# VH-VL binders against q0atu2, part 33

Target 1, 119 residues: q0atu2
Amino acid sequence: MLDKKARIRTSREYRNVFEKGKRLSGRFLIIYYVENALDNNRFGFITNKKIGMAVIRNRIKRQLRAIVREYQGQVKNKHDIVLVARAGIGKSSFEGMEKDYIAIMKKAGLFARNANKID

## First folded at step 1 (VH-VL)

Design r3a (framework fv_recibokibart)
Fold by ESMFold2-Fast, scan of step 1:
Structure r3a (fold): chain C 119 residues (1-119), chain A 120 residues (1-120), chain B 108 residues (1-108)
Amino acid sequence: as target 1 above (119 residues)
Amino acid sequence: QVQLVQSGAEVKKPGASVKVSCKASGYTFTSYWMHWAKQAPGQGLEWIGEIDPSGGYTNYNQKFQGRVTMTRDTSISTAYMELSRLRSDDTAVYYCARDLEGYSDYFDYWGQGTLVTVSS
Amino acid sequence: QIVLTQSPGTLSLSPGERATLSCRASQSVSESYLHWYQQKPGQAPRLWIYGASNRATGIPDRFSGSGSGTDFTLTISRLEPEDFATYYCQQYGDSPFTFGQGTKLEIK
């Protein structure tokens, strides 16, 4: 679960990200992202009917939130980011979604430099 | 500048097939779903179906299922809609439209339309 | 399928007047998935209002959308000559996606 401060909740906030943000597409995910004036990141999650039945959409949404939460420390601060699931995501594994998320975030320049102890 | 440019008007006989094209420019073609809609003379709009240009996934309105096929060619950023076994009530302007997949899915850019006339 | 019924079918008004266009759905539609398009003769539809109440880019502030559940409204506070066109509501809440039959706004 993400902290309430880290979630995009209102239609107006989603609209701002879609209209003013940049877009980047991966295999299973599309992200929309824009810098915000806050001291933290906020995330939104969209799983539309193209993905499948409600049980599949709800599973995908929960898994995406878990992935985002796990990697939130790697994300450059002061961004509003909306994740939109593509139709094919319903056939993906958790690992597949995770790999796509990491790849997209790195490509967007949104992941901080690797903080591994060995660098 | 986003543009969707459709192929020219077609006149077909009953029972024939028609294939309408929609060439996209000004954006990443594979990032947005493409929809097709029908507008008969003097009538409103009717949704035919949609295609994901990236994955090739399609969803069709059951009314057209079995007669419509949507495809795309990513090398030329072009989507196609083929309608078979044409009837007189298929006479209409056909539109392609781009879908912003996200919070509020809507058709933000439309092609100019292609008039298809079915006559004997 | 969700049926959208627009009323009136034709609305005859003069420039300067207020216009109110109705769109009723046969079942509940989330505000996020109710949109309005404007179409002039010989032209493609153009996105006008999305998510029930949000003006698309470049749309004058005299246009407003409202509503929820099954009842949605498009209001034009003071008609200009360029506003006379056909307006269609559309739902993207359930497949097949459907449009209303349109309200034609014409000069009296």
Scores: ipSAE 0.007, ipTM 0.600, lowest interface PAE 8.7, mean pLDDT 86

Design r3b (framework fv_recibokibart)
Fold by ESMFold2-Fast, scan of step 1:
Structure r3b (fold): chain C 119 residues (1-119), chain A 121 residues (1-121), chain B 108 residues (1-108)
Amino acid sequence: as target 1 above (119 residues)
Amino acid sequence: QVQLVQSGAEVKKPGASVKVSCKASGYTFTSYWMHWAKQAPGQGLEWIGEIDPSGGYTNYNQKFQGRVTMTRDTSISTAYMELSRLRSDDTAVYYCARGETDYSLDAFDIWGQGTLVTVSS
Amino acid sequence: QIVLTQSPGTLSLSPGERATLSCRASQSVSESYLHWYQQKPGQAPRLWIYGASNRATGIPDRFSGSGSGTDFTLTISRLEPEDFATYYCQQYGDSPFTFGQGTKLEIK
């Protein structure tokens, strides 16, 4: 589970990321990201009705949090990042979501050098 | 600053179609779902459907039986709702509203001013 | 579809009194997806409480929301003249998204 310090918690904070951040789309994920004035990264997670029923959306959220937690040491510090699940994510495997996350973060330039776990 | 501005009132005959616009400003249009709701005179709110301006995905309330179409134009940050084969019971104020499903942002936090559509027979 | 039933339909009170508005769902709704809106005649609805218990920006602390499962409540601790309006609960948890029929707060 991500530490509460590492989570985007308020509507205002989510709104700031959506409105001022950059957007990058992957196969199953969209990320919105902006540099923050804090000493740490914060993550937010959005799963909408197009994905499926609440049980599926909750499972996906848990899996995305696990992926983010595993790779949080590789993420460049001082960013607010919101992950938005795309409609197709409900049919993806955990490994598929993980692969997409890694690819997006690399494209965004948010992964620190020598931080690839694909080896 | 953040606002949704809808097109003006419409008077239509039964069987016609109406297309209502909703122009977004003050935020990134593609970052939030857009919803549409109906309020008949003296009645409560009824959800019509939603559109994701980014992906173009739509989800409609089955009650409108294929009569509703939602679209958007990202170049002018505008969402549209078209209702066809109008009946007298379609007379209502129609609202657009910004929403997102999940935690902190899964509420209709910004609403348009409403568009009165009158179906006169 | 999930049916939201609000009670009472009309609540007649005086400024200074406490108002308690109920919203009951026909099946369980996650707290995150239960919202309240205020609407005055001739105006668009305004988000008032989101996620069952969180006040929207600028909403006075005399308003509070609570509840879980099928039973949700909006409470106004001390009514002000500007609070007399219609309040709608709304679920965003399952399609079609639905609103309650509304509770009209009117001056006694």
Scores: ipSAE 0.006, ipTM 0.549, lowest interface PAE 11.6, mean pLDDT 84

Design r3c (framework fv_recibokibart)
Fold by ESMFold2-Fast, scan of step 1:
Structure r3c (fold): chain C 119 residues (1-119), chain A 121 residues (1-121), chain B 108 residues (1-108)
Amino acid sequence: as target 1 above (119 residues)
Amino acid sequence: QVQLVQSGAEVKKPGASVKVSCKASGYTFTSYWMHWAKQAPGQGLEWIGEIDPSGGYTNYNQKFQGRVTMTRDTSISTAYMELSRLRSDDTAVYYCAREGYDSFTEPFDYWGQGTLVTVSS
Amino acid sequence: QIVLTQSPGTLSLSPGERATLSCRASQSVSESYLHWYQQKPGQAPRLWIYGASNRATGIPDRFSGSGSGTDFTLTISRLEPEDFATYYCQQYGDSPFTFGQGTKLEIK
């Protein structure tokens, strides 16, 4: 699990990312991202009712958190990043979600082209 | 209905280890993180750590780091907390608790009944 | 780590009275990650208020939570006999996650 300091915590902080950040859509994910004034990255995760039942939403959120954790060393520092799951994510495998995450992060310029999992 | 059932009370000698179990039912075990907390007699609650039952990822409170190990067995929907090198101030009720589903709040929405661990000679 | 200080440690009141329980944090805590739990002797804690102000399922409307920054409050507008218990606040914003020492609400 990501350290709670690396997580976006308040509705105000989420609103800031949505209002001032850039948006990029992948196949299963949408990211909203903005540079922050902190010395670390913070991540937020949204799995709304469009995804499905609470059990499905919670599993997807945990899988996304695991993916983010694995690749956190490749993310450019000083960013607030919110991941929003799209309705189709429930049909994806873990590998499919991972590939989509890497692709959108690279396209956003937040990720090294040869991204590697954290050792 | 969601239920977390913990193993029974244990009496251990100083220097021994104890392994407490928490069996989940009524929901998909791998979909929710599990937390462990300590409550010494007549005292408040203290967070020990957390485990993702799906990926097996753990995070521990620094105070317990090196003495605590959290594991799970998905085939029987059971989480475990092992505490080693026991001392008298480890005498406490230990609770497991499920982390609720919400991107904004994540409260501990369901708790096990608790396991009393007594450390004495 | 964030230290949560609850006051008073013990609050002695009668049924029908109003109770106000305080939780003060050593540094600012997001409202979203400030929770309250009720615990009765010999029982596990129960989620009572989450995200500073939201009642958990089944919790009577006489209970309300509020707060900002470092100061949070749990209020019981009119005490019932079943409300006498220990209440703990908890922050879930920063690791390690911490609880207050508890306020014991006892019958006078």
Scores: ipSAE 0.008, ipTM 0.573, lowest interface PAE 10.0, mean pLDDT 85

Design r3d (framework fv_recibokibart)
Fold by ESMFold2-Fast, scan of step 1:
Structure r3d (fold): chain C 119 residues (1-119), chain A 122 residues (1-122), chain B 108 residues (1-108)
Amino acid sequence: as target 1 above (119 residues)
Amino acid sequence: QVQLVQSGAEVKKPGASVKVSCKASGYTFTSYWMHWAKQAPGQGLEWIGEIDPSGGYTNYNQKFQGRVTMTRDTSISTAYMELSRLRSDDTAVYYCARDYSEVTYDSGFDYWGQGTLVTVSS
Amino acid sequence: QIVLTQSPGTLSLSPGERATLSCRASQSVSESYLHWYQQKPGQAPRLWIYGASNRATGIPDRFSGSGSGTDFTLTISRLEPEDFATYYCQQYGDSPFTFGQGTKLEIK
């Protein structure tokens, strides 16, 4: 599970990201993202009925949280990011969702760039 | 503020194709899915399909699968629905509509185009 | 696919009366995904009630929606002349998304 401070929790906070944020579509995911005034990133997750039954939606939501947690250290600070699962995600593997997440985050410029790896 | 303006009426022969446009204004075109619906004369509404203007992804009603193609051009905020191999029962008013549900948790189609009458006749 | 059956097909009433419009689904539909649209002749449909019971922006409070499972209702407490139109229910819970056949509300 993600730390409480790293979660978008209220309808008002979700609405802010949707209304003021940028949108980018991947194969299985859509992200909405906006810079925040906090010292940390916050993530939200939406799995709507287009995906399928509750058991499928709950599995997808848990898997997306796990992916976000795994890669949270690579995400540029001070962003609110909402992940919306697309209808086709129910047929994807965990690996497929993970690859899509990495691709869209890189395309959005949200992954920290370490081009030289000389650290 | 929000407007969806569709192309004008078309008359086509059986077997032809028709491409209807829907130009969006007053909002961020790529932030909302667009749906297309058919309404035959004197009849109810029938869902044809949907497109994500951001990613270009589509989902079609199986009844129209293989004959319908939905596309968009983000540079001019315009969505298109092309229906091929036209039959007499394709005579209808075709509507585009904005899907608000991805933003506000399942709120239906909040804005509609004015409709485009397509007549298929020999 | 989920079939929505509206009844009656035509409802003939006078201004001032109460109207009750039914929408029955062939399978259970979550309230969140049941919507109602109003359409007048020569015009595009307009979102009227969303999520079974929520009025869309600008819709008068004489309109109310209710129901769950397979049975949904649109009620107009006191008909005004402007309310005579065709009303469609829609399910958005499962693809393909479907509409009912419509109930035409007409002056008696």
Scores: ipSAE 0.006, ipTM 0.583, lowest interface PAE 10.1, mean pLDDT 85

Design r3e (framework fv_recibokibart)
Fold by ESMFold2-Fast, scan of step 1:
Structure r3e (fold): chain C 119 residues (1-119), chain A 121 residues (1-121), chain B 108 residues (1-108)
Amino acid sequence: as target 1 above (119 residues)
Amino acid sequence: QVQLVQSGAEVKKPGASVKVSCKASGYTFTSYWMHWAKQAPGQGLEWIGEIDPSGGYTNYNQKFQGRVTMTRDTSISTAYMELSRLRSDDTAVYYCARTDEPYGSELMDVWGQGTLVTVSS
Amino acid sequence: QIVLTQSPGTLSLSPGERATLSCRASQSVSESYLHWYQQKPGQAPRLWIYGASNRATGIPDRFSGSGSGTDFTLTISRLEPEDFATYYCQQYGDSPFTFGQGTKLEIK
């Protein structure tokens, strides 16, 4: 459910992130990320067949988009970020995926200090 | 069985438009980007553009920008490529192909059989 | 745009011989985004080697790919009659995505 301008849309844009970006792996997610020349962040999502059947992959994509949307205000501006689901993600809960995302983004230095709790 | 089936051959006059279809079966249509490529008689392949069947987003090769439009109909798992203001050098076989997205790679792993478009007066 | 130059344009060999096909890029291309396709007359291209060195499913082990940067190679260790076709390299490293002009492998 992200706004269209906040989505990585083309194969070329995904490829740029993979080639020039940094990689950081979590328990259920891998992120590839690179600074962009735009005024906004863009997100991409990859759930390959190794994760499971289409029903599972589609559920995971929807849940990851929801997580990213919820925390997009806390992400440092001007980044293209691709989330790649690891095979084990199909066994994770929504909260498990959310916690992994927060942990990875903090390690990458892409979240503000107050990202998880605000006064 | 994963396959892409394209519409039949077309003969058009210069200045006309042609719309080629590509019907997907055997996989989740919205989970893979669709590409279109051109192959003129006796020549190599030329990339035209791509479409995300889920969101409808497109990216075109600038050589075809302004003349090409890519669309899809998710209810029948079909992608379309329309090329307008046809010229004689548009005579070619046009292919659709799906792109798989494994880690750090994008593969055109399944191709349609091709559609011959002939532009002649 | 990245230009891919394949050499030779035509390679005439006999069954049993070794074939070496070259693809040179006008600028550096990540290995992950360099692919090879086989095409026979009247047929669609078929993915053959992906990510410079990985055989697609069902492709015989006599085919191998190698290379990095600007220089990539497709090798067929011992030609079989069914291997005579046109081979195209392709890059996803930058838009527009481009193909080489092809190397036609023909029977001598």
Scores: ipSAE 0.006, ipTM 0.553, lowest interface PAE 10.1, mean pLDDT 85

Design r3f (framework fv_recibokibart)
Fold by ESMFold2-Fast, scan of step 1:
Structure r3f (fold): chain C 119 residues (1-119), chain A 122 residues (1-122), chain B 108 residues (1-108)
Amino acid sequence: as target 1 above (119 residues)
Amino acid sequence: QVQLVQSGAEVKKPGASVKVSCKASGYTFTSYWMHWAKQAPGQGLEWIGEIDPSGGYTNYNQKFQGRVTMTRDTSISTAYMELSRLRSDDTAVYYCARGFEDSTYGDHFDYWGQGTLVTVSS
Amino acid sequence: QIVLTQSPGTLSLSPGERATLSCRASQSVSESYLHWYQQKPGQAPRLWIYGASNRATGIPDRFSGSGSGTDFTLTISRLEPEDFATYYCQQYGDSPFTFGQGTKLEIK
């Protein structure tokens, strides 16, 4: 993601999403999401040790941020959304992660039904 | 302790639909993906698709796309596979199987249902 | 999709002999995503080897798996009567999951 204000940064903010948010699971991703009062979206990313070594986890985080950034214009405003990578994500393709993200967000009602890549 | 129990054999006419159930017990139903596979008489295994019982998300093998629908009911820990517009080549044993999710070894099918024979005949 | 080709299709051997079953992938598959299942007539498949080389719970040590890239092998060092069955390799390196066509171990 480009803008620092579009990132969930503190443990307290992550806990708020987990405790009060809704949960949806996809093939490679789980999202937790809740409406916020900030008039902008914020995204958080969690890659647990179960995924693999730090190098793999950092690659996954970078790829997920890139996907979120590309589709940010399709996401309904005023939400805090945490993406949690599932164990199998480390061996998925970038395209597989992207498709899973789109499917989850559409099912959550957070993404336009006919959404496409920004570019 | 882990068990997957499938519904009984079905006989269907071409063009009909069939819905097979798979009842899970002995584990947290929503923590593992459920997969479905087809085995035609005397032939090998063919993966049909998968469902996440938590989120309800599905991925289907394109060969079955448009004819297969996977659903679940978390209140009774049961997964369903519905196959529509049945053809004679859909005659097969259908299996449900639990996907064990592991960051090191990827998904593998550690427990299987006993299978459901679906016969499509005129 | 990744195509898994198993060879031979049928392997006829006697108890006490060594069996070597091959699984060849049409493109590279991570070892972590290659698995083997045993199936006996009238029964559901059973997980046998996962991640190319790890025995599932309860599987005897006469079974071993190996391989990487496109070539994977299941070896049975000394066949027992209960080992005669069909063995399937399976991958989840890419969607869809695919199985090989199976190798049937039969008594000579």
Scores: ipSAE 0.007, ipTM 0.563, lowest interface PAE 12.1, mean pLDDT 84

Design r3g (framework fv_recibokibart)
Fold by ESMFold2-Fast, scan of step 1:
Structure r3g (fold): chain C 119 residues (1-119), chain A 121 residues (1-121), chain B 108 residues (1-108)
Amino acid sequence: as target 1 above (119 residues)
Amino acid sequence: QVQLVQSGAEVKKPGASVKVSCKASGYTFTSYWMHWAKQAPGQGLEWIGEIDPSGGYTNYNQKFQGRVTMTRDTSISTAYMELSRLRSDDTAVYYCARLDSYEGGDTFDPWGQGTLVTVSS
Amino acid sequence: QIVLTQSPGTLSLSPGERATLSCRASQSVSESYLHWYQQKPGQAPRLWIYGASNRATGIPDRFSGSGSGTDFTLTISRLEPEDFATYYCQQYGDSPFTFGQGTKLEIK
């Protein structure tokens, strides 16, 4: 469960990320991301009907939120990030989604790695 | 300014086909699914189907399956809905609408202005 | 498919009055996927309330949505002349996505 301030909630806010942001695709996830003018990161989650019925889409959303929350400390501050689930995600394991998330965030340069930070 | 602009009204004979266009502007066309809905005169709205402008994936309401085809042209940010073998009960205003996503749900916003298709002999 | 039934079909009221519009689903719909649209004659529908209870951008505070499961309500606390229109509920929880038949709010 992410703090309310860390969530993209309105259609207007999602529009900004899609229109101004960069896109990067993984195996099960697509992320759209843009730097914001806030002191914190905000995350949005999209599970379109291509994933499956509502119960599957809602499960995927809960699992993605859990993954994002676990790794929030590694994400470069001041970004709005939207995660879009791809059709095949419904068949993935939690670990598979987690691995894909880490890989795509690293590839996007959103996970900071430096000598002054404990890894 | 995010908007969807549809093609103009059409009059068709029974058995013909009609292709309605929906031109998107003010946003990244390939980042949002596009939906189509039908509204017969004096009646409510009926969902026809959807298309992913990025991947070209489509899903149609079973009621229209076999008669409807949705396509897009990313070079001009335009989505199309073609309805074939037209019948008198296909007379309706047809709308395109963007799937605007947010945490907690997916909504149709904005909508095109609508295209009136009249099927008459 | 999920059938959405709106009641009443027509609601005749005067400006200044309170309006309560009902939408009942044939099976449970997540609040996140229950939306309301306003439509005036000759115009396209406009998103009004999303996720059962959230006002779309620019929608006046006199509008509120509530409900869960199979029973949802749109309330207008004090009607203004511009509020007289047809309101549709819609579910995005399961395909095919469906709309209610609409409630026409008309001037008495």
Scores: ipSAE 0.005, ipTM 0.568, lowest interface PAE 12.4, mean pLDDT 85

Design r3h (framework fv_recibokibart)
Fold by ESMFold2-Fast, scan of step 1:
Structure r3h (fold): chain C 119 residues (1-119), chain A 122 residues (1-122), chain B 108 residues (1-108)
Amino acid sequence: as target 1 above (119 residues)
Amino acid sequence: QVQLVQSGAEVKKPGASVKVSCKASGYTFTSYWMHWAKQAPGQGLEWIGEIDPSGGYTNYNQKFQGRVTMTRDTSISTAYMELSRLRSDDTAVYYCARDSGEWDTSYGMDVWGQGTLVTVSS
Amino acid sequence: QIVLTQSPGTLSLSPGERATLSCRASQSVSESYLHWYQQKPGQAPRLWIYGASNRATGIPDRFSGSGSGTDFTLTISRLEPEDFATYYCQQYGDSPFTFGQGTKLEIK
């Protein structure tokens, strides 16, 4: 889904975001975010065991990547952002995850402009 | 060092059950899902199922549903796969393998046990 | 279930040559969930390429993976003696997770 350049790829890169980043919690998502030295944003995705089986975790990651891709043009440049799915996310709709993502990103001050309207 | 060590070879009669163990060391056992896979002699790999060692949640391949049971014992960092009502086509090497983690680009089975040969013969 | 078909079944080449191994899925698979494993006789499989194009730790740069949708490729630019093995593709996108039947790379 996302360009390879926009993906956090290694355990070391994930650890850097956790160690140095800020944390903000939403209903279904937690984000960790830190400014990077690159000319682009990078996103990482974590689905913990409490979410459930691999098939459910993989579905959630796929849906979160789709949401991130949809709104990537609205995210302030030069950030590494890790999305951590909370246990309850498996019971959420796509729209519910999308709404939570937008709310968290706005609260974090990471949206460069208003997100598109959603229902 | 991260390692998965499986129990030794088994010879079983048709209709019996077999329980294979997989002992984890060198990492936090409860932090990674564990997969099980089958490889019949001279053939490819077939996924059997997975278990969350923390919560005990399981997800099985429908082909094995009703005959496979996956469990774990967190006190000894060991996962188990039990296959019941054995048939001749269950003769295979069975592998346990660690899910590479919860990271987006790290999914895959990154650490494997050495395999356990189960032979089903009369 | 998603069926992965690998071709060729056996590929006979000499050291120094280029190898191209194909994996075709019966349905579209996100590249993030397409992995390759190497297996030598008597040994467990080893994760080789994950997410279609990422080399696992310690894997030489002569190995590369590519592809999307239903068609994926593993390429070895210049074969070394230790590269002769069976390679399996695997999809992790839909349950049940499935493997291809394997491509055996053998010395000519």
Scores: ipSAE 0.006, ipTM 0.575, lowest interface PAE 9.2, mean pLDDT 85

Design r3i (framework fv_recibokibart)
Fold by ESMFold2-Fast, scan of step 1:
Structure r3i (fold): chain C 119 residues (1-119), chain A 121 residues (1-121), chain B 108 residues (1-108)
Amino acid sequence: as target 1 above (119 residues)
Amino acid sequence: QVQLVQSGAEVKKPGASVKVSCKASGYTFTSYWMHWAKQAPGQGLEWIGEIDPSGGYTNYNQKFQGRVTMTRDTSISTAYMELSRLRSDDTAVYYCATYDELGSYEPFDYWGQGTLVTVSS
Amino acid sequence: QIVLTQSPGTLSLSPGERATLSCRASQSVSESYLHWYQQKPGQAPRLWIYGASNRATGIPDRFSGSGSGTDFTLTISRLEPEDFATYYCQQYGDSPFTFGQGTKLEIK
């Protein structure tokens, strides 16, 4: 579970990330991300109806939160990041989602270990 | 068989608005983002924006922000792109485009045939 | 925004010759999100190479893509008459998604 301060909660906050943020697609995930003016990172999660029934969407959302929490210490500070699940995510394994998340975050330059690297 | 069919050519006066449609078939319309691109006569391609047909989320190229609106109607698997306050330099062929596989690449595998919009007095 | 610069703007060659088309990005682009499209006059673009080096379904093996970082190349080993068209590179890694200005392959 992520702390309240680490969660994007309002429609306006989600809209800001979509409108001003950068976008990167992975196999099962899309991320939208933008620097914030806060002292911490905030994460949002979207699993819309194209994923499947509520029980599947809730499972995916729970698994994504667990993945984000596991790797939160590696994420560059002061970012708002929204994870959007793609339709095929329901057929993926937990490990598949985890690997996709790591790959996307590295490509976006959002992991602290990538801060000074020139691609 | 994936197919994107766009509305026909339009001639508009400066200051008017135009709404181009793109009807999708042969795949799950709500599963993949729909993109729009512009190509002025004799020029290259320019990305205008994208829409998630499921959630209605949009992301526009800043160059068109404030003049472009993208919508969809899931009951008829149709996406729309509306451009307002038209000028002569909006004269172009407008394309819708999408992909039907989830993969990491998201190339535009499928394109509409294009809609020529001419802005003239 | 990432600017893609294609060179040359126009390439005049004869059937049977080798063509090399360049696409340079103003900043690093993941090769997974660099794609090439072919367009003929009056037609919509068609996907040709995706992820820098993968041929789209049905594309002849005389076409190859390569590159990483900021430098990408589309190579046609032996031109056929139907290959004369305009080729566009595109990056899909960062919004706004952008295209190069195109390289026109024309018959000499």
Scores: ipSAE 0.007, ipTM 0.562, lowest interface PAE 11.5, mean pLDDT 85

